Miniprotein binders against q9h3h3. Designs and how they scored, part 267

Target 1, 235 residues: q9h3h3
Amino acid sequence: EDGFTAEHLAAEAMAADMDPWLVFDARTTPATELDAWLAKYPPSQVTRYGDPGSPNSEPVGWIAVYGQGYSPNSGDVQGLQAAWEALQTSGRPITPGTLRQLAITHHVLSGKWLMHLAPGFKLDHAWAGIARAVVEGQLQVAKVSPRAKEGGRQVICVYTDDFTDRLGVLEADSAIRAAGIKCLLTYKPDVYTYLGIYRANRWHLCPTLYESRFQLGGSARGSRVLDRANNVELT
Below, E stands for the ipSAE of ESMFold2; O stands for the ipSAE of OpenDDE; V2 stands for 0.75 times the mean of E and O plus 0.25 times the DockQ between their complexes.

## First folded at step 21 (miniprotein)

Design hQ31 (at its last look DockQ between E and O 0.85; V2 from the best seeds 0.70)
Fold by OpenDDE base, look of step 21:
Structure hQ31 (fold): chain B 235 residues (1-235), chain A 80 residues (1-80)
Amino acid sequence: as target 1 above (235 residues)
Amino acid sequence: SETIEVTVTEETSPEEVAEEIVKALEEGAEKVRLTAYGREAIERAWEALVIAAKRLGYRITVTIEKEDGKTIYTISLEKE
C-alpha cells in the first residue's frame, strides 16, 4: 500500500484543484467533438506536470467533463469550516449526523462516486464511457486525475448534487454501471474533504458513506450499494 | 406476501416507526413499505429504518422509489 497518508493524498488533491483543468463543457461545445477531445487528452497520457511528449505542455490538475445541467454550486464552504472549528472547540460529540447537519446548514451537499484504476486502456475506456454519460445527460459532472510520475492509480470522480439524496446517489451508480464500469465504487461527500476528514481521523468517522459492487444478473441497477455505517443494502 | 404499509410524517417518531418495522418483520411480513412526503419525513423514515436495522442485527435491503412527490422505502430481508 503506497505509504501516502490520507492527508498527503488530500493535500495533492487540493493542490490539483488549483492547477489548470482540461475541460470539455457540453454547454458550450457540441457533443460531436467529444470523441476528438477524448482522443486528444486520454487520461493515461495526460501528465500532472506536463512532461515532455505528453498531450499537455503545462501542469494539469484535473480532466473534467461538464454536462448540460451542470451548475457549479459549492455552498458556503467558509461558513462550514468556521462552524466546524467552533464545534471542535465546544467539545461537543462529533457524529456522522453532526457532519450531515453542518453540510445541510451551509448547503455543502455535493458528493462523488470514486473509482481507482491503473493507467492504461481500461482507465481511458472507463473515462470515455463516463464522459459520454455526462454529455448525454445521465450524469452531471465528472473528473479524472492526470497521470502521476510514479505511475500510481488514477481516480475518476463522478459527482452528485446532494449526498443526502440517496435516490440520486443510486441513480448515479446505475449510470456508471450502464457505462460499462465494473470496478468497486466508493461514495464520499465533499463536506468530509473540506473538513479534512480522511481515513484514520481522530473522530473515527468513516468518510465513505457507500460502496457499490458490480453484480451480474442481480438488481436492475447491475450493482449492490451498501450503506457501510448502517449495514443497509440499497437497491 | 404481506406488505405492511407505514406512512411517515414530519411529526412521526423514528423510534415508533422502527418498532413497527421490527414487529412486522418478526411477525413474518416479507416487506415493509414506508411512505414519506417532504425532506423531514424522508429523513425520519430513514432514521427509523436505521434503528430497525440495528435492532434486528442483520443486513436489510431497501428499495427507494419516488412517485408523485413522495418517497417510498421498501424494506425486505435478503434471503440468503
Scores: ipSAE 0.628, ipTM 0.864, lowest interface PAE 0.7, mean pLDDT 89
Fold by ESMFold2, look of step 21:
Structure hQ31 (fold): chain B 235 residues (1-235), chain A 80 residues (1-80)
Amino acid sequence: as target 1 above (235 residues)
Amino acid sequence: SETIEVTVTEETSPEEVAEEIVKALEEGAEKVRLTAYGREAIERAWEALVIAAKRLGYRITVTIEKEDGKTIYTISLEKE
């Protein structure tokens, strides 16, 4: 049920892509500047539209940290979308396996772990931990939404470069847990976002591949990761 | 402990591996290990364990490891 909240927020967050972003880019900025940047732009105080008294005077769509190893690529998104339209008219079955193959063929392989936190010190602390993990090289790239006037929960997105690399997805989960994050995480491949496939879609596809739940001492990663659609636990 | 070993290749039938997984676990094997090298084999191994989970009707636990460039899926039934 929080899954509806996550998908709704993800759609609204994609709409924010067109506004300016606040970015700490470790590829061009010394790591020693990170703490000052985090103190200047806590996500609980950076406002979506530049409210009076906030650290930003202009709209901010996202706050992001790019790691040293981050190499941005989207793959063949246009070809993916065309192939998706052709598939829908072909009469062939539309399944999670079909979507995975389209993503592989068009090299649209990125995905993200998502977490939702209320504005405040816990959000800012969680973001700081994630940002440090990115700059230190345990994660590649992350972003967090700014504070909205309505005061709803904010989202941190932690990206991985290949959702079919399940060990890599689990390693990102482990790095998130090592940063002290104990809330529920959900993992979504970007292919579903680019094709406009959300939870209540007509094909009954599930855009969330994995759920991660914190578990103290229960595994080497400190969490239990579940593929709920297939009833498989990953460790 | 009883562990059944299966090597998965690009030629391997996921359906046949799934039958082997289900049989082994229902006959009391503690674990089934699938070893795969390369993207196609890795995906066939994953497909096999998903089919097996559906046939078993119970949750399975998969440990994922990488050794010498190969991916290892170690499969067991989740207790309870």
Scores: ipSAE 0.664, ipTM 0.876, lowest interface PAE 1.0, mean pLDDT 87
ESMFold2 (binder alone), look of step 21: mean pLDDT 80; pTM 0.764

Design hQ32 (at its last look DockQ between E and O 0.86; V2 from the best seeds 0.75)
Fold by OpenDDE base, look of step 21:
Structure hQ32 (fold): chain B 235 residues (1-235), chain A 80 residues (1-80)
Amino acid sequence: as target 1 above (235 residues)
Amino acid sequence: GSSETIEVTVTEETSPEEVAEEIVKALEEGAEKVRLTAYGREAIERAWEAIIIAAKRLGYRITVTIEKEDGKTIYTISLK
């Protein structure tokens, strides 16, 4: 059951990437317009397929906010995929180190903090906090999934430029916590998405590198970040 | 526990296994902290590899603080 859900969620995420996005771009739009845009397109009300009575009449794949420092650099995803196919054919052992090296070689270094929230005020409030942090330059880029027909949890993705930069990953966690978000966060490199590496994959690779748990009165960051694979807590 | 911090400099030529042995030894001998200083991407990764190896050898969770100062990355390792 968990495997079918992971592949389905992946296919749905890829399909969503191809549909139109609702974007607030802080590079071209004044920050003073953010509150009006958030009020117009609350994620809990924006529907995936533009249902009647939704703020959107057309399908929306994602709602996104781009910060002033955002530069889209996807690296060589095609070269990465070709190298991955060649590696699978070679019968060489595939490890997290192998994926890291592929990512570095092809400059596919982006990753994201993920949070899953039920539709409603808590989601919209969390998204507003993240969107503000992006516009204020504490975060570079974030996106949130629209409301599905069947309901279910929506996902907020907060990106970092380099999943190998552990400090940058931790700084993004701190900014998310500063925005008032207290839920569990998981960090996933985009290379794992591009290579189709999900939960219960045949290589037993964990697609989640880090977990962040909110902590009251603990570290200066207000969270504990755990490297699951290595049993290392990052502070 | 010794309030002593053990300092280790990691370079692009440094063996992660050797650094890992130093980390393990220091912590087993009761050092409160081990501080790794690394300059440049390769040294930073070697330092991290050493931390992973050390964590595996110790068999329990370690805490790592990461700081960036004057073009260097500093890893501070503790058992807390």
Scores: ipSAE 0.664, ipTM 0.889, lowest interface PAE 0.5, mean pLDDT 89
Fold by ESMFold2, look of step 21:
Structure hQ32 (fold): chain B 235 residues (1-235), chain A 80 residues (1-80)
Amino acid sequence: as target 1 above (235 residues)
Amino acid sequence: GSSETIEVTVTEETSPEEVAEEIVKALEEGAEKVRLTAYGREAIERAWEAIIIAAKRLGYRITVTIEKEDGKTIYTISLK
């Protein structure tokens, strides 16, 4: 486990957050314009740094769609970080439960379903389905990474507003599956990101809360959702 | 036994450890389901903590069905 790799990935993600984003905002843009916007900015062709021949001339950190009801609120991140320092000096064991309570206390409750896809038709088609679900009100907000020059996999993030609202997390999974997504999804609360806690962390915390696997014909949901750490299936 | 559902109301004063004991006991004694009802964030999180404790003690995968009814959260627990 190498904390250097996790630190560098966190810095890269923060840099992407600071660069310009390409945003379709349903709160200010008619839904009839979505298909043209998707055709102009397919995530497999939008480049991170504005490469020649791409639809973007400047760096792009993220491509995002905001739903009609999206209300951004990151919570009390500064208070969260201060309380995290206090927890570390308290001598109390650091557990998933203490992290959850810290997130609740400071209202840092957002989380996201993630999927990773190679550049190409499958990525662009998946993104288009997610974007439509957001504009139609079945999801609240989503983003997708642009294409890196190396051509590595890209990530689609579908946000939920409260990771402790487990029914809401499951409803988001169902909406993703209804958009035709069949790949593996993983769910990660944002509290871990704000505290710099990644999979190779010293506390052995698991930032992935759930895995969702597509399931044809077997249940009322189109997927099986598993909390692997606790061996609990959610339905 | 096998068709039986055990009902537990969880409040902000309820011990998650004691509810976990009730879950484990009921399921090991053959209850088909254990249903936890909770109103409000504190009670809901205590119910979830109880489920996690119970899952660890059982050592088998459990299934949790999540519903809302009349502003209350209902966790229904069963064995696989």
Scores: ipSAE 0.760, ipTM 0.912, lowest interface PAE 0.6, mean pLDDT 89
ESMFold2 (binder alone), look of step 21: mean pLDDT 86; pTM 0.837

Design hQ33 (at its last look DockQ between E and O 0.93; V2 from the best seeds 0.75)
Fold by ESMFold2, look of step 21:
Order: C-alpha cells, then sequence, then structure tokens
Structure hQ33 (fold): chain B 235 residues (1-235), chain A 82 residues (1-82)
C-alpha cells in the first residue's frame, strides 16, 4: 500500500548501493569528530537525491559508520549465487537449513538488525546512538537510509559478521538497547538479500530470523528476542 | 533443580537429541542443557532445539552462554518450557 513493503525496501537498498555513500570511518577518522559529523548529516535531513535545503548537494545512497575493528568480508557471493541456481534445478528441497548450509559453505555469513523509523528527532537520535556504539566498539558497522522523496520511513541496519553466531547476534541486540533504542528490531541474514529472497518469495521462506522487543527491567539484555517462525525465545 | 545434560558433537543426530529434549521436558525436567563446540556441533544443537520446539507444540525458552573449561570454549544452550 504505502510502498514500504519488504520487496520495495530491498529494491531501494540495491539501487542506493550504486550512489555515493556518506561514511564516517573510525579506522581513519578520530572518534572526537563523530558528533560534528552527525550534526552535519542527520539522516532525517540528508536527502536521497540532494533536494533543496538538504545538507547534501549530491545523491546519497546510504549514510554509514564503520567501527575501528570492522573487518568487512562479504564471502563468496558469486559462488553462493551459482550454487543457489544449481540447487533450484536439482529438485532438492529448499528449506531454512539448506540456505544456512549454503551461507556457511560460501562464507556469506553477515546479517543485520533492522529498525524502521519516520524522519525526525527519534530517527536522528537513534542513529546517533548507534553510530556512537559503532565508534566505541560495541558494534561493528551500521548504515541508515537517507530521506526519501516521499518522506516515508527510513531504515537503520546494524550489521553482525555471522548470523549463525547467535550469541554475537544477541550481543549486538544488547548493544543496540544500551544505546537507548526501544523500538521493534528484526534480524535478517544477508544471504537472503544476495539470493533475492524477500518476504513474498516463491519458497515461502521467512528471511526474518528474530524479532527483538524492548523490555524494561526483566532481562539481562533489556529485550525479549523471539524466533517467531519456531516459537523459541532467546535469552 | 533437575537439569538434563547432553553433549552435542559433529556426529550427533539432531533427531535423537530432540527426542531427549522432548522426553525430559515432558517428564518434568526443569531444564535441558546442550553443550557444543565448533560450528557444526553448534548448528546441530540448534537444529535439535527447533525439532523439539515443533514436537512440543509450545513456546520454549533458550538461554545461550559460552563456557570455558580447561582452555576449551563451548556454547551452551539451556532449554526450558515457558
Amino acid sequence: as target 1 above (235 residues)
Amino acid sequence: SETIEVTVTEETSPEEVAEEIVKALEEGAEKVRLTAEGREAIERAWEAIIIAAKRLGRKITVSLEKRTEDGKTKTTYTISLE
């Protein structure tokens, strides 16, 4: 209805990858410069195409922060995609376990916690908290979409390096909560994105592994994390 | 408190571990603890948990921890009914 279905968000992400990014890279930039950078480029005001009145004059695909310990490794994406094509013609069943094994075999293990927020103070405040957590080393890398022309919700992606390392995924959730984030989070492995598997996929796979809901005072992590497909709560 | 302990390895059958989890919880154990070291064993333990959850037909809670014994680091899943 509003153009923000999972398919539309994934397509926007792919198109945005090709435009310039605004990056704060803690590996090359002192942490003391972060606050000035955040004030210059609030995500609610950085526009996708450089609209009048925005802080950017050129298109921006993503706003990103790289942590000092960030070691990017996308893995063997081409091999993953080739194996996926072969699997589809093999007649073998396609299941979440099959996708997990493909991701492990080809070392395409990254995933991300996602949050969707309307433009404004809440988005900018959430992003600032996440960016600080990245620069301080509690998180590895995060990005946020710029403001769309339509003015719809924006997405913050907080990456982890291995979706099969469930403790690491939970630790990232905890770091997000410690940054003051109280909204709903969902976790999606990148393997689904690289294979073009979204919510309305022909295999009826669920690309969302976990949901995290804020919970004051009741959990060591400050949230309840649910594997909804399997009805398992992680603590 | 009654806790049933299971060690999961790369050779362990997830189906057999799932049967152990279901049996223990249905017989009144408060917790089942799976210990696994290495990616393959950790994933087999998780698969067993998912199978058990499906068989139980009700929500379960899984606590995740790392434990180091004699210089070896193991992942522990502690499973209970909720």
Scores: ipSAE 0.686, ipTM 0.877, lowest interface PAE 0.8, mean pLDDT 87
Fold by OpenDDE base, look of step 21:
Structure hQ33 (fold): chain B 235 residues (1-235), chain A 82 residues (1-82)
Amino acid sequence: as target 1 above (235 residues)
Amino acid sequence: SETIEVTVTEETSPEEVAEEIVKALEEGAEKVRLTAEGREAIERAWEAIIIAAKRLGRKITVSLEKRTEDGKTKTTYTISLE
């Protein structure tokens, strides 16, 4: 049980967002250079603080790959946060629907599939598959956390543009499965991150909307995607 | 294999559609297909599915597809009981 509170993991993720990123940008770099870049910066060897003998000498927050169609659009995060504070002050009930409406109103619609993997070959192989899928245009953007000193699990994040577009969320799951990834996936909207809504929050909101489980032979998508809150399977 | 088809618009009541879904499935329909165009209609259709799922008290399966009909992109939800 990695005793890190959901709040600690969030603070660490926010701090990592502020450090330099190692980025492969398919918009400016030929796809033929991807394999060399992956070999140079395997996620299991890239260290968070640039430890001696690591591929990086400086701190790295994230390793990322941007696809050809990637356009950074964060929406109005400041307006979202202000509206969230006002909502909390109002004493009005807060529901998943409330958060959805806030996200839509402020155009903060991004979300991500998350997978947690131990450092090593399986992580590097999974990352290489995802990076290739991004460069090939099957996915828009992905990032992976560098190796921490404590040897905890690393996270791969695969983004979608709109967490309210259920089909787009499912298509990204299919692309991840096509890349050969078989582990459990969870989908989390970024709005929940921006508002500090984590596991065991005081509003009893589940920040994970979907869970994807790999399935052999039965699903055209290679997985079963469950809406956990509503007990609905998406196919 | 009877498929019940329902068109959902931005004016459609999610509760009414949910009742139709529940009724159809309880009466032995194999599938219920919702068709929606535009964000609001798509969300109303989804809300109807959620209400129906809650009323049924069992896991439901929903297939999602986009198709172009009459030059318009429509989203279809095909609902079945697992």
Scores: ipSAE 0.683, ipTM 0.886, lowest interface PAE 0.5, mean pLDDT 90
ESMFold2 (binder alone), look of step 21: mean pLDDT 85; pTM 0.818

Design hQ34 (at its last look DockQ between E and O 0.88; V2 from the best seeds 0.72)
Fold by ESMFold2, look of step 21:
Structure hQ34 (fold): chain B 235 residues (1-235), chain A 82 residues (1-82)
Amino acid sequence: as target 1 above (235 residues)
Amino acid sequence: SETIEVTVTEETSPEEVAEEIVKALEEGAEKVRLTAEGREAIERAWEAIIIAAKRLGYTITVTIEKRTEDGKTKTTYTISLE
């Protein structure tokens, strides 16, 4: 990511996080209400700022579904950020191993599979499948961006609770594929996001750990998952 | 077929395990199986795999298996070529 682009994206992300979210919370809402909620708030129609003709009259930062087993815990983000600043001041080398250790030490272990789709039926269908998987318990929590620009791509984020639990990351990929999703997925630990480390960063770190590609007739999971930076295929 | 078994602990050198992985595969072992219990050991095993993959210079396949017994989780990373 370019430095200007990263700064602009960070500001937009902060604004979206601070605006209201549209949430289906399976911990407090019966699963039988999900289909009606999905029909009322398709992500291709929910606008970022509540445009005329959209189902929302107020700004929406994110549309989210929380599963019954979702236990929110971001870990020690403030301690992580402080340790990161100290590390940079120390002159010590910054490596993927150093980032992993900071994340472990401060229990900032969540990560997410990402997919990017244009507004329309395909996006709304994919989101519905993911939302059902969350409510049914195959996934824990997911969110999708609202429509911010005509023709612009939107993102679905599917979270896992521990990026070092590599089998758990693969199981989430499998659940996404079982929902009928065939597009490219990329996996990013939240530690990189909390520290503002994007693709074109000054340390040449790669925030994307894995790519998942749908593969008909491949592995039992229906996809090929690769750590391209290290030339490792996970199965 | 030959499978080389390696137990990884919190005291194990990832560099030494990586050397064992590379040696075994270059000598014709079909698989190398790393077994680890506990977060530190599991991460040392993963680090060893990354080091080995870099030394080999081509893609390796890691099959991941996890079993929890009485609150203890044992992770197995099985490494193979192709």
Scores: ipSAE 0.771, ipTM 0.914, lowest interface PAE 0.6, mean pLDDT 88
Fold by OpenDDE base, look of step 21:
Structure hQ34 (fold): chain B 235 residues (1-235), chain A 82 residues (1-82)
Amino acid sequence: as target 1 above (235 residues)
Amino acid sequence: SETIEVTVTEETSPEEVAEEIVKALEEGAEKVRLTAEGREAIERAWEAIIIAAKRLGYTITVTIEKRTEDGKTKTTYTISLE
């Protein structure tokens, strides 16, 4: 039971977003350099604070790969936050539908598949597979957390442009599975992160929209994707 | 293999479509296909699926496809009990 509250993990993720990133940008760097970059900065060895003997001497927030089609669009996060504060003050009921409408209105539509892996070969191998899929254009953008001092699990985030585009979410799951990843995946919209909505929040909102479980031999996608809130399986 | 086809628009009631889905499946339809064009219609179709799933009380399977017909992109949800 990694005793970190969902709030602590969120604060750590936000702090990491402000530190320097190690980025491979496929728009400016030849794909032939990816293997050398992956070998130079394996996520299991890159340390959050640039510990002695790590590949990085300076703090690193995230290691990221940008695909050819990557365009950063965060939408109106400030407007979203203001509308969220106003909504809380109004005393109106807050539902998943309310958050969806806020996200659409402010164009804050990004979401991510998340996988948690222990530091080591499996993490580095998974990351290499994802990085290749991004550079090959099967995925738009991905990031992985650096190694923490406490040796906790690292997270790989694979982004989609629109969490409301269920097909796009499923296509990203398929690409992750095609990259050889077999672990549990959870999908979380970024709007939930921006609004501070984590597990066990006071509104009883589940920040995870989808769960993907690997399946051998049965699904063309190599996984089952479950809408947990609505008990709907997507295929 | 009876497939029931329903076109969903921005004016379509999700509740009415949900009733059609439930009825079709209870009457032994193998599949129900919802076709929607545009964000609002797609969401109404999804809402109908959610309502239907709640009423049925078991997990339903939904296949999502996009196709271009007559120069327009349409989203199709295919619902089954598999």
Scores: ipSAE 0.561, ipTM 0.853, lowest interface PAE 0.6, mean pLDDT 89
ESMFold2 (binder alone), look of step 21: mean pLDDT 83; pTM 0.791

Design hQ4 (at its last fold request DockQ between E and O 0.85; V2 from the best seeds 0.81)
Fold by OpenDDE base, fold request of step 22:
Structure hQ4 (fold): chain B 235 residues (1-235), chain A 80 residues (1-80)
Amino acid sequence: as target 1 above (235 residues)
Amino acid sequence: SETIEVTVTEETSPEEVAEEIVKALEEGAEKVRLTAYGREAIERAWEAIIIAAKRLGYRITVTIEKEDGKIIYTISLEKE
């Protein structure tokens, strides 16, 4: 177990969001340049703080690829946070349904498939497959964390626009699997991140909605998607 | 193979739909098909599925399809 708490990883991710990003934007850059960009900035070699000998001299928070259909819409995060504080003060029961309703009300609907991979060829190859799927329009947007000094696992995030669009969540899983990714995936709505709801929170809320496990020959999607909290398999 | 069809609306009780799902599956229906149109109906249908899954106490499988802006949830028991 990489000794970093879910809270530490979230704090690092939030700090990284404030640093410069290395972005390939398919809206402005020809798809033919993707392979050269991937070769220049392999995630396993891009360092968080621009370490000597890295392809980046400056700090990098994330490496990202934006698809043609990418439209950044975070919704009303401030209104969401205020409503969450008011809800906590009210003493009303807090459930996963409560968080979905808050997310819908404030239009904070984004979510992401997450995979954690050790630095190296497997990570870079996984990222290249995802980046291609984004540029080809099978996925909208993805990001990968740079290499940390500690040499810990890097995270790839593949976004969907709406975590309540369960079909869209499944389509993104299928696209990730089609890109050759075989590791465990977990899906997390961004609303949990914005509200500081991590593992082992006092409300017993699971910030992971879905788990995807790779399956050979079983499903048309190449995976099984499980809602663990409700014991529902999505196909 | 019996498929039970249920239309879920914004006025539909998730608890009532959950009871219909449980009853249908316990009575030997192979599938329950929920059809929902619009965000509220879709979420009510999903809530019904969650309630039903909890009542059944075992894993259920849900196939999700989209047709003419409607979401169709097809519920079945996990085939061993």
Scores: ipSAE 0.799, ipTM 0.926, lowest interface PAE 0.4, mean pLDDT 90
Fold by ESMFold2, fold request of step 22:
Structure hQ4 (fold): chain B 235 residues (1-235), chain A 80 residues (1-80)
Amino acid sequence: as target 1 above (235 residues)
Amino acid sequence: SETIEVTVTEETSPEEVAEEIVKALEEGAEKVRLTAYGREAIERAWEAIIIAAKRLGYRITVTIEKEDGKIIYTISLEKE
């Protein structure tokens, strides 16, 4: 069952969107309270459904940190979904270019860097670094999944506001690396998530645009970012 | 250094720019620099890069910069 773990986690993430979230909102909460909040709600101990001994007694869908500049705008998701249905019935080709154009037309432009970590100190440490980067303004918004009963891998999502702003996507990668994160990152535009398009989809679309691999060599603390489908390295 | 400069606009053909990129790099230019202002031009420049990458068959490195509201894509070949 090792296969499809990322897709399974993505599907669980969508279902979790409807449950309550634990949020540190830098727009309304002083930055000096962040460390106490992180200590109270480590993602390896916050359970999905409020298990005995966990810091939460109620279900938690996500643990999130909003930066001071966070301005939620999902765009015209309903129009996007309607246009997607029309496209599917039109007989026109469904390609990465047509998805990008739908996202642009309907202003559904956000995307996210993803990392998957087992529960424990490494996950909690990575989350704390990301949360600090968000509160300090190097990143805009991030979330992490709570602990599942099985103790499977958890996901940290670090959002960017426009996947077509490729410089901004690279800058977010750099900020993640500056927080000390060395694991593999993958980047997925939210348009694929809103349309329910996962890796093994019938259109052979690749929802992952980029992979980022930590690289220490020739320069201090860098990464190699690849568009693997098109064989392009972004720098 | 030998750098070929291309300005990409909202009316620019991505296919024609891709051919220009491929030709320049195959003829020995060290870099091709695309400059674009505004969303449509920026996306046409990126489309041209993707087309060029597919035609070249080599990994392309794209350096991305922003100056005065313009996006600059600087394209070079990665060694085999």
Scores: ipSAE 0.784, ipTM 0.922, lowest interface PAE 0.6, mean pLDDT 88
ESMFold2, look of step 21: ipSAE 0.769; ipTM 0.915
ESMFold2 (binder alone), look of step 21: mean pLDDT 85; pTM 0.820
OpenDDE base, look of step 21: ipSAE 0.681; ipTM 0.889
ESMFold2, fold request of step 22: ipSAE 0.769, 0.768; ipTM 0.914, 0.920
ESMFold2 (binder alone), fold request of step 22: mean pLDDT 85, 84, 84; pTM 0.824, 0.816, 0.813
OpenDDE base, fold request of step 22: ipSAE 0.798, 0.792; ipTM 0.926, 0.923

